# Miniprotein binders against a2bj90: the designs that were tried, part 155

Target 1, 235 residues: a2bj90
Amino acid sequence: MSRSARRKTSALNTVLRVVEVFASIQGEGPFTGTYSVFVRLAGCNLRCPFCDTRYAWSLEAGKPLGVEELVEEIARYEPSLVVITGGEPLLQRHPLNSLVEGLESLGLRVQLETNGILPAPARDEQLWRVYHVVSPKDVPVRVPGAKLHPSWVDYARATGRAWFKFLVANEQHVREVAEYVAKLGIPRSRVYIMPLTPEKLDMKELLELHSRIASLAVKWRLNFSPRLHLLVQLP
Below, E stands for the ipSAE of ESMFold2; O stands for the ipSAE of OpenDDE; V2 stands for 0.75 times the mean of E and O plus 0.25 times the DockQ between their complexes.

## First folded at step 19 (miniprotein)

Design OB16 (at its last look DockQ between E and O 0.94; V2 from the best seeds 0.86)
Fold by OpenDDE base, look of step 19:
Structure OB16 (fold): chain B 235 residues (1-235), chain A 84 residues (1-84)
Amino acid sequence: as target 1 above (235 residues)
Amino acid sequence: SEEIRKRAEEAIREAQELLKEVIERAKKTGDEDLQWLAKLAEIYLRAAQRAFQKGDYDKAEFYLDLALELIEEAKEMLEELKRK
């Protein structure tokens, strides 16, 4: 590789397309209740019909931000966790590894949200060291083109730093999740079910749906993920 | 297209009629789980209708299909309750 190609790859590894940066409470998964800075990255490899962040689907919806500048911005919030989310963060894998390196150098904990279509981190990536919540889009709700990459199961077993979060509506969906994770050999302790909530749901209906899905989680011996931010009206 | 819009509108109307029947039957049983399925179907069908009104046909179809699955599950439960 020419010196020019290495410089271009180095420059590309220092800029992220970022939609928004904000502080809130992590509302979902194993870190529910944690004061977090959310970094929403631009670009997605899916077009989920139920997506609440459609504005992040295009790479052009994000502004280019330098990794160093972004690390400084995040650090000012004094977060207990940095949540990297977006469309699909792993579309920006190279600069994302640089971001993780910067954040970890400050002693900040990092959690990635991913749809699990792209390969899990390799051992030589900075992303190997962080926490991952994988949200498959192939079970029980099937998004066209979604398929969990097998390497996420291997990563979960090797590191203990991955959890799997599934959207569910009813007991049939919970059954399908239980069968799917059993078939893949994913430990039930790493599985979260979360209520599939449409936009503008009434608070009473939202609470009832949470209660019903939580009861199913207990019945099926799975973890429950609330949508806490919706319940407490945070971003 | 106007044809896609019309077909989606017809499908939502049909689902609303099916759901109305299920809700009426569910109220007569007093079964709380069945009443919940009917309510959940209503929630998703309202989401489908809102998506349709915004011209988001992919989202409308998604929530319509989910509502129809729940309507079918509720119908199966109604037939099981009649046999008891």
Scores: ipSAE 0.840, ipTM 0.931, lowest interface PAE 0.6, mean pLDDT 93
Fold by ESMFold2, look of step 19:
Structure OB16 (fold): chain B 235 residues (1-235), chain A 84 residues (1-84)
Amino acid sequence: as target 1 above (235 residues)
Amino acid sequence: SEEIRKRAEEAIREAQELLKEVIERAKKTGDEDLQWLAKLAEIYLRAAQRAFQKGDYDKAEFYLDLALELIEEAKEMLEELKRK
């Protein structure tokens, strides 16, 4: 590979389309409560009707940012966790691996959020060493084209670095999740159920929904994920 | 289209009528789980109505379908309670 070709390949691996970067609390999943910097990448391979972040669906919603600049911006927040989300971050897999390399070189802990349609990381990717929260959209919700790639289950077993998070409204949904994860061989210790919260719930409704889903998590021996940022009114 | 909008509007109105009956009957039973089902259906039906008003018919349909499933579950529970 010539020096010119190597430099061109490096440049393609160093630009991400980014919708927003902001500091907040991770409100969901196994890292709930952690002071985090969120990096929302543009582009999504789904159009979920319940999506809270529709503004990230189009790749054109993102601004091109260099990975080195982005690493510097993130580092200035001094985060305890860097959450890479989107849209679907794995649509920008190549430069995403470069971003992860930069963040890890500074000792920063990284978590990826994905809908799991694209394959899990290979061992030779920087993403292999990152934590992943996978949110399948084919159960209990039924988004067309939302098939979980089977490699995520193998990855979770091999590394212990993946968890699976499901939006649920009621016990029937929890039953569907339980059947789904059992068929796929996903251990209960890796499964989170989370309340399906539409916009504009008052605080009383939000708390009651949390309470009801948390009780179901205990009953079904699954982990519970809050939407903590909603409860404390953070982005 | 106008056809889709009209069908969605009619379906939401029908669901609202069903829910009014379910809420009132659930309240009279004193059954906590039944009252929650009715409240949850109301939450999602409000979400459907809000999405409909914004012209987001996919979101409206999603939440309407969810509300209707909860309404049917509540109706079944009400029938079971009447047999006692």
Scores: ipSAE 0.819, ipTM 0.915, lowest interface PAE 0.7, mean pLDDT 91
ESMFold2 (binder alone), look of step 19: mean pLDDT 84; pTM 0.799

Design OB17 (at its last fold request DockQ between E and O 0.95; V2 from the best seeds 0.85)
Fold by ESMFold2, fold request of step 20:
Structure OB17 (fold): chain B 235 residues (1-235), chain A 84 residues (1-84)
Amino acid sequence: as target 1 above (235 residues)
Amino acid sequence: SEEIRKRAEEAIREAQELLKEVIERAKETGDEDLQWLAKLAEIYLRAAARAFEKGDYDKAEFYLDLALELIEEAKEMLEELKRK
């Protein structure tokens, strides 16, 4: 096959099922406040009852997009950060590595959001080089089927490019998180607690919940993650 | 099923009754932490009720269980405050 035909065939074999691409602010975790483009991939290996993005659970919810065209779409936003999220984006691991390669070739900074069930990146994956925010769903929110893969702790220690974020409602939950991360050997500097915010809170309630969880973060010497996009009413 | 729906509806109704009493007694104490626990239970119980109305029984059960845990914690604080 000619070089041009070979390139076209390769692009078609590198396809992601994408639910949506949009610009906003990263509202959670260590990159809070960063102008970002979000790429929501279809498919999830959990059915969290509190999930705000249930429309991304099925792989069939995503539109097939070639990696090259997706990179071009993302680049047009001129993002400071590209956030790859979902569902669970590691369900599409192979084409995801191709996307990361394309984004890195343009000098774009990439962060992945994952529930941590599937293993951390291997050293020979493009995903090895990017940032990861891992949100385990087995503590304190006890989602059936959730279990953090132990490789994420090893990856975080080896690279310094992973953080762990936990939804909490109260101090009992924070205690459970503290015990969990201590058992796994996850340093406090890598841990964020974030308010478990149901839908339709008014602004006063949202601020009060943020304030209470932030105070607990200080008390327990953990990092606090807001849900900033909710406070400023962005997607 | 209809039987599961009826049990969930009754459980939410019972939690709402418990919460009304807890909120009232929490106000009487003047304790800010206790009043916050009662308010937080109210937040999650409202989320459970909304999810139930939409037929999302998994979400309803999740928030109901959380609300009930907070109600129980608040009741324990009420007992401790009375002993002081």
Scores: ipSAE 0.822, ipTM 0.918, lowest interface PAE 0.8, mean pLDDT 91
Fold by OpenDDE base, look of step 19:
Structure OB17 (fold): chain B 235 residues (1-235), chain A 84 residues (1-84)
Amino acid sequence: as target 1 above (235 residues)
Amino acid sequence: SEEIRKRAEEAIREAQELLKEVIERAKETGDEDLQWLAKLAEIYLRAAARAFEKGDYDKAEFYLDLALELIEEAKEMLEELKRK
């Protein structure tokens, strides 16, 4: 069977539902400050009350884009990192593996943002090779139906390419995170706490909240994730 | 439902009254951490009120619950400061 015939049967696994593609600075997690292209995928398996990207919850909110076209679009920005985000990117796992393969073939680094409900990548997936920031929604803030899939802990131990980012409001939330990660055997060096910020927060209040949560991160020996894009008024 | 809306509106009003008392008492102590908890509760309660005004009751409930937790934490801290 010719290379051309394999390309036609792969066509169904080569379309993503994409809400938006934009360049900015990664504002959160281990890659904070990195010039990044963000690919926001459509569809989510959660309905978090605090979600700032509710417009991405429906698969129909995304446009169908071919993986090859999307790789070319991303490459034009000359990014230091490609961030795959959305609602939940792993709802589109098959075409997402094809996207990762295309991006890695150009030497681009890829980071996935996930809620950790769906299974971690298997060793035979292209997604196995990329970086993952897992944002559990079961601790300390509890979203109905959220549960961290245990395979993310195994993936983190096996690869060192996963981090866990938790939304926190106060010291009690930070304590709950510390207990949770200790129970799961997640190294503290892989744990980030991030301020739970409501929409349209005043800049003075936003800065003070960042300061308070950063101080708690030091006290509890955890990493701190800013919401840098909110502080510097970027997308 | 209209019942859910009314209950959410009443709960936000009650939380505003509780928060007002905590803010007044927090000012009397001069404790900066207590004043911050009261301020943080105010931030989330404002988020609840804004969500309610938009008809986003899930978001309103979420931020209201968070504000109430912080109000209770602030009350506990006030009682601890009275014992010192």
Scores: ipSAE 0.836, ipTM 0.929, lowest interface PAE 0.6, mean pLDDT 93
ESMFold2, look of step 19: ipSAE 0.813; ipTM 0.911
ESMFold2 (binder alone), look of step 19: mean pLDDT 83; pTM 0.791
ESMFold2, fold request of step 20: ipSAE 0.786, 0.787; ipTM 0.908, 0.903
ESMFold2 (binder alone), fold request of step 20: mean pLDDT 84, 84, 84; pTM 0.805, 0.799, 0.802
OpenDDE base, fold request of step 20: ipSAE 0.819, 0.824, 0.821; ipTM 0.922, 0.925, 0.923

Design OB18 (at its last look DockQ between E and O 0.95; V2 from the best seeds 0.83)
Fold by ESMFold2, look of step 19:
Structure OB18 (fold): chain B 235 residues (1-235), chain A 84 residues (1-84)
Amino acid sequence: as target 1 above (235 residues)
Amino acid sequence: SEEIRKRAEEAIREAQELLKEVIERAKKTGDEDLQWLAKLAEIYLRAAARAFQKGDYDKAEFYLWLALELIEEAKEMLEELKRK
């Protein structure tokens, strides 16, 4: 491998295609309510019909940004949590591991959001040590091509650092989720159900959906995830 | 295609008419869970109609599917209540 080729490989491992960086509140999952900096990476391997962030689907939507500069920018926000999201962040796995290394060197807590199609982190990856919220899209919402990679269940068992979050509309969906997680051996303590909220719901409708899904979470002994940012009108 | 678009438009209109009937029947029962199912179906059917009007046919089809599932569930509850 020539010096120029080695230089190109190193440059690729230190550059991410980033759609946006912004501060807000983590509105979903186990870290709900945490002051967070969101890093939205470009590119997605799905085209979910309900996706709220379609502008991140294409890699071309992201601008190249150096990992070291990105770490410095994130640090200036003084976040309690850094949320790496997208599209699908694992499409940029190699430079993402570099970003995680930089953030962890500053003692920053990191969470990844993923659709779980690509494999879970290996033990020698920096991503091994971060938190993951895995949102499978094959059940109950049945997005084509959205098979959860089985390594995520093994990873969750080995590390305790993964949770599984499912969009649901009604009790039949919750039953489907319960059957799915039981078959895969995912314990209830690691499972979140979250209301499937189309765009432009008024506040009364948002609250009713939240209330109904939260009641189902209690009935089925599953964790409930709000979409808190929608309720408080934050990005 | 254009034929699929026209069929989707008709399916949405048919679902809207069926939902109107389900809402009226559900209100007469006083059953809160049944009334919620009808309301949820309306929420998703509005989302389907909005998406269709914007030309987002994948989103429209997805929310129409959800609305129709909820309408069917509500109809089954109405028949069960009638039997009692």
Scores: ipSAE 0.758, ipTM 0.893, lowest interface PAE 1.0, mean pLDDT 91
Fold by OpenDDE base, look of step 19:
Formats: C-alpha cells, structure tokens, sequence
Structure OB18 (fold): chain B 235 residues (1-235), chain A 84 residues (1-84)
C-alpha cells in the first residue's frame, strides 16, 4: 500500500458519522439501570420494520465528528458506561476502534449494541476489549437479510463479554429463542428476552406486556430485559 | 402501489373481524392466558393500523403478521378448551 493510501485510511479512521449523543439510563440488557452516554452512529445494514431509530439508517443522517472531539464530549458527562449504538455501529468499525481506544484511555467502560450480522471483533481490535450486546434479527422476527455471524458465538465463549438480546411477543417466540441458542451452543446465562413493544403503547399495556414476558423468562430460565426507559419515560 | 395499499387495508380489516370473534369467545371461557393473547393481538393490530395510516407498509405488515400469529394461537387454545 502506498504512503498516500495509508494517509487516506488514517484520516478515515478518525471521523465517525454520529446522529446524536445524549445521557440517559441504559434501559435494556445486562447494564439496565446504568447511567450512560449514548452515541448513536449513522448507517444500518438492515431495514427492520419495527425499528424505533429509522432516522439513523442513512449514513448521511449522521454528522462527521472527530474521534478526539467525541471522546471529550462523552467525558464531560462523567458516564458510568458509554453505549455505542445506532443503526449498525460496526459499519464504522475502523473509526469505532479509535473511539474505543480513546474512551478506554480515560478509564470509561464501553458497551456496543449490534445486530450481529457483521463479524465479531478480532483479538487485535480495540473492540475486543469492550462489552457487546448482540441483538439477532433472524429469530424470532426473521428480518430479511439478517443472519447472526457465527464469530459472535466464538467471541462470547472466548471473552465472556457478549450477551444476546431477542425481541419476543409470546411463549412461541421464547421457545424459538431457546431452541436457537441451544443449537448454537450459547449459554442461557448470556441470553436476554425483551418484550416487542409497538410505538404509543399505554403504560398499563406496557406493564402487562413486561409482566407476561418476564414470567416467560422465569419459566424458560432466560434473563429478562426490560425496556426500562419506556417504563420511566427517559430517552 | 395503490394495489398494495388496498390489499394491506383488506388484510387489516379481515384480521379485525377474526380478532373480534376470538375476543368474544375468549371472554366466555374465563381463561386469563387466552384473554391475554387476544389482548396482545389487539395491541399489535392497532399498531399495524397506525402504521398503515402513516403509509409505513413494512411496519404495518410486520405488526399484522404478529397479530395473525396470536389470533391463530388463540384459536388453537379455544379448540383445546372445548375438548376439555
């Protein structure tokens, strides 16, 4: 590779397309209740019909931000966790590794949200060191083009830093999740089921749905993820 | 297309009729789990109808699919309760 190609790749590795940065409580998965800064990255490789963040699907929906500037912005919130989310954060893998390096240098914990279609981090990536919540879209909701990359199972086994979060509506969905994770050899302790909530659900219906899915989680010996932010009316 | 829109509207109406029958039958059984399935189907079917009204046909189709699965599950449960 020519010196010019390396300089162009280095400049591309320092800029992220960012939709929004905000502080809130992590409402989902193993870090539920954690005061977090959310970094929503632009661009997604899926078009999930139930996606609440469709505005992040295009790369053009994000503003270009320097990694250093973004690290400084995040640090001002004094977060207990930095949550990297978006459309699909791993579409920006190279500058994302630089972001993670910057955040870890400040002693900040990082959690990635991913759909699991793209390969898991390699050992030489900064992303190898962070926590990952993988949200497969192939079970039970079967989004077209969604397929869990097998390297996420290997990463979960090797590091213990991955969890798998599944959207479910009923017991049949919970069964399908249980069968799927058993087939892949994912430990049940790393599996979360989360209620599939439509937009504008009233609080009574939202609570009842949470209760029903939580009861199914106990019955099926799986972890339950609330949508805590919806329950407490936070972003 | 206008044809896709009409077909989606018809499918939502048909699902509403099916759900009405299931809700009425579920109320007669007193089975709480069956009543919940019917209620959950109603929630998703309302989401489908709202998405359709906004011209979000992908979301409408998705929530219609979920509602129809729950309606079918509720029908199966109703037939099981009749055999007991």
Amino acid sequence: as target 1 above (235 residues)
Amino acid sequence: SEEIRKRAEEAIREAQELLKEVIERAKKTGDEDLQWLAKLAEIYLRAAARAFQKGDYDKAEFYLWLALELIEEAKEMLEELKRK
Scores: ipSAE 0.818, ipTM 0.922, lowest interface PAE 0.6, mean pLDDT 93
ESMFold2 (binder alone), look of step 19: mean pLDDT 83; pTM 0.793

Design OB19 (at its last fold request DockQ between E and O 0.92; V2 from the best seeds 0.86)
Fold by ESMFold2, fold request of step 20:
Structure OB19 (fold): chain B 235 residues (1-235), chain A 84 residues (1-84)
Amino acid sequence: as target 1 above (235 residues)
Amino acid sequence: SEEIRKKAEEAIREAQELLKEVIERAKKTGDEDLQWLAKLAEIYLRAAARAFQKGDYDKAIFYLDLALEIIEEAKEMLEELKRK
């Protein structure tokens, strides 16, 4: 009786294409203010005009790193949160699941940032067990090619581990978000609105934008996400 | 292309002229929300102009369209304030 049919024993040698790893503060969404290590994965399935991280769009921008090596690098920072971002991290889904397995084995809390075009995690994926901040780009900013996969709503409802974050400029945008999330059945407690912040704003302008969007969040009974890293001038 | 660049440049100049008028009119009303809309349009139009100067025409057009939406909202509000 042969045991050669065993498919695998460890996925820790799977390779990820990584643009950068760095320590900072999570500036957005439900974990705002948390000391974090950011892992920026290469590749994106969108070309958002307002993207702050265009250098991560190409898969070639990433350096190939083994998952085991990457876990060790991340652990040296002693993070309170590991934020996996990019580009679009789900383009590297298979090795990403291996990374999550390694990080969870060390007891590290993990959050994924995604544009939500690719499906939510299945129950048998390591990604099922971590937190997700989903930033749809079809409403209100209408990026070509953007479309939220409906499985993210099912995932959020089933697990309570997903939140939805929307870039907004004004009340019309907030109204569009409110209509969108109501149609999809996304509860307000899972929705964040965040100021659409162009480059080169001075601190006064940045604060004014935050104040106005925060007031709209209260008015529309939605959560507010700052861009805290911009306010405190961190990467 | 050259056609897109020239159209974007012209559209930005037109929006800048419209915005100057809107800002002045908004200030005369004393309406805080209208003055904010004018300021917000200025923020995004400035972002469009900066992106245009860097040759990032996708970003320029995105922020220009947003600025124009806000300018139109401000103009509608100005008309409403002038009515009964």
Scores: ipSAE 0.839, ipTM 0.923, lowest interface PAE 0.7, mean pLDDT 91
Fold by OpenDDE base, look of step 19:
Structure OB19 (fold): chain B 235 residues (1-235), chain A 84 residues (1-84)
Amino acid sequence: as target 1 above (235 residues)
Amino acid sequence: SEEIRKKAEEAIREAQELLKEVIERAKKTGDEDLQWLAKLAEIYLRAAARAFQKGDYDKAIFYLDLALEIIEEAKEMLEELKRK
């Protein structure tokens, strides 16, 4: 490879397509309640019918930002956690590893949100060191083309830095999750169920749905993820 | 396509009729879990109808299917309550 080709590949590894950067409270999963900066990356390998961030599906919906500039922007918020989300962040794996390296150099904790279709981080990736919340889209709700990559189960066992978050509507969905994680050998302590909420739900209905799914989580001995940001009306 | 739109519209109407029957039967039983299932089906069917009105047929079908699953669960529960 010519010196010019290596410089072009190195330059490509330092730019992310970013939809938005904002500060809020992490509303979901094991870090619920944490003051966080959210980095929403552009591009997704799915087209989930229930997706609330459809504007992030195209790579072109994101602006190109340098990793260094993005690290500086994030650091100004003094976050307790950096949440990397989007469509599917792992579509930008190479510059994402550079971003993680920059953030970790500042002592910032990083959590990735992923649909789990793409392979888990390898040991030589900076992404190996961060926390991951995997949101499968094949159980109990089935999105066409969604399949959990088996390497996420191995990563979870090896590192203890992965959790699995499942959207559920009723007890049948919770049963399907329990059976699925048992079959894969995912520890129940790493499993979260979260209510499947449609957009513009009434607050009373939203709270009742949370209560019902939380009760099912206790019954089935699973962790419960709220959608706290919806309950407290934050981004 | 216009055909997909019409089929989705018909399916939403049919689901609304089924849900109405389930709601009325659920009120008569006084069973709180059954009343919740009926309400949950209503929530998702309203989401389907809103998506349909916006021309988001993938979302409409998704929430319609989910509402229908819950309606069937509610019907099964109604038949179990009649046997007691």
Scores: ipSAE 0.840, ipTM 0.931, lowest interface PAE 0.6, mean pLDDT 93
ESMFold2, look of step 19: ipSAE 0.836; ipTM 0.924
ESMFold2 (binder alone), look of step 19: mean pLDDT 83; pTM 0.792
ESMFold2, fold request of step 20: ipSAE 0.815, 0.811; ipTM 0.915, 0.916
ESMFold2 (binder alone), fold request of step 20: mean pLDDT 84, 84, 84; pTM 0.801, 0.798, 0.799
OpenDDE base, fold request of step 20: ipSAE 0.829, 0.834, 0.833; ipTM 0.926, 0.928, 0.928

Design OB2 (at its last look DockQ between E and O 0.94; V2 from the best seeds 0.85)
Fold by OpenDDE base, look of step 19:
Structure OB2 (fold): chain B 235 residues (1-235), chain A 84 residues (1-84)
Amino acid sequence: as target 1 above (235 residues)
Amino acid sequence: SEEIRKRAEEAIREAQELLKEVIERAKKTGDEDLQWLAKLAEIYLRAAARAYQKGDYDKAEFYLDLALELIEEAKEMLEELKRK
């Protein structure tokens, strides 16, 4: 490979397409309640009908930001956690590894949100070191083209830094999750069920739905993920 | 297409009629879990109708299917309660 090709690949590895950067409380998964900076990356490999961040589906919806500038912006918030989310963050894997390296150099903890379609991090990636919340879109709700990549199960076993978060509506969905994770050999301690909430729910209905799904989590011996940000009216 | 729109509208109306019957029957049983399933179906069917009104037919279909699954589950529970 010519010196010019290496310089072009290095320059491409330093720019992310970013939709938004904001501070809030992590409302979902194992880090619920954590003061976090959210970095929403542009582009997604799915078109989930229930997606609340459809504006992030196109790569063109994001602005190009340099990794160094983005690290400095994030650091100004003094976050307890950096949450990398978006459409699908792993579509920008190369510059994302550079971002993670920059953030970790400052001692910042990083958590990735992914749909789990793309392969888990390899041992030589900076992404190997961070936390991952994988949200499969093939069970119990089936999005066309969604399939959990098997390497996420292996990554979870090898590192203990992955959790699996499933959207559920009822007990049948919880059963399907329990069967699915048992079949894949995912430890129940790494599994979260989360209520499938449509947009513009009444607060009473939202709370009742949380209560019902939390009760099912106890019954089925699974972890419960709230949508805390919706309950406390944060972004 | 206009045809896809009409079919989605008809399907939502049919689901609303089915759900109305289930809600009325569920109220007579006093079963709280059955009443919750009927309420949850109502929540998702409202989401389907809102998506339809916005021209988001993928979202409308998704929440309609989910509402129909819950309506069917509630009907099965109603038939089980009649046998007891």
Scores: ipSAE 0.836, ipTM 0.929, lowest interface PAE 0.6, mean pLDDT 93
Fold by ESMFold2, look of step 19:
Structure OB2 (fold): chain B 235 residues (1-235), chain A 84 residues (1-84)
Amino acid sequence: as target 1 above (235 residues)
Amino acid sequence: SEEIRKRAEEAIREAQELLKEVIERAKKTGDEDLQWLAKLAEIYLRAAARAYQKGDYDKAEFYLDLALELIEEAKEMLEELKRK
């Protein structure tokens, strides 16, 4: 088979709809502070009112890009972490598994960000071996249709490679999160609370909100996630 | 519809006036947690107003509802402090 024919076959079968690829610092969750390349995939199965990446909601917002080309683009940044985000990346699950395979073959560490509505990876998926930050949108924020798939808790316990991150505004929200994770059997060591930050806060307001939520994290013995990129003014 | 938008605009304005009173009462108490609660309500109410001005009514309603919850919490705390 010719070189051109092989490339066309691969492109047709392993294509992702990609909104943007860029380098920055992971500002949230367990890998906060890590030099990262972000891959934002198109499409989302939610329409959260607080979403700050609404431009990724439609699958049509993404340009088709072959997985092999995308791996090469990502590798040129020499990232310490590849963050796959979106919309909801698991809407493109099959080619996403191909992307993960390519990235791992180069020794690149991968983290997925998901709203957890679609099931956790199966043991025979490439996604099984990467890290996941799961952000349920049914507590304390209550987005219609946002129900965490129960397989994520099983996956987290089986692999130790999933964490759960919740947006909170105040102590009542933190109480709701604590009750939710206790009911589901999610250990506190896997739970992050993060400040619900609207756009255009001045730095004093942003710092005070961080401080208040961090104090609640200590009080409730939960992990705290900043939104570090906002504090240091990175994308 | 236009009627729903006009009601949302009025709800935001009413919440702004109520919050102004709550902020002033909270300052007189000297209670730092109460003052933060009032400030947090103001943060989310500004977000609601900004979203409304941009025509993002779902975001506006989300932040308005959150601000109103915080205002109610602050009013309850003010009543408890009054009862001493």
Scores: ipSAE 0.814, ipTM 0.910, lowest interface PAE 0.7, mean pLDDT 91
ESMFold2 (binder alone), look of step 19: mean pLDDT 82; pTM 0.776

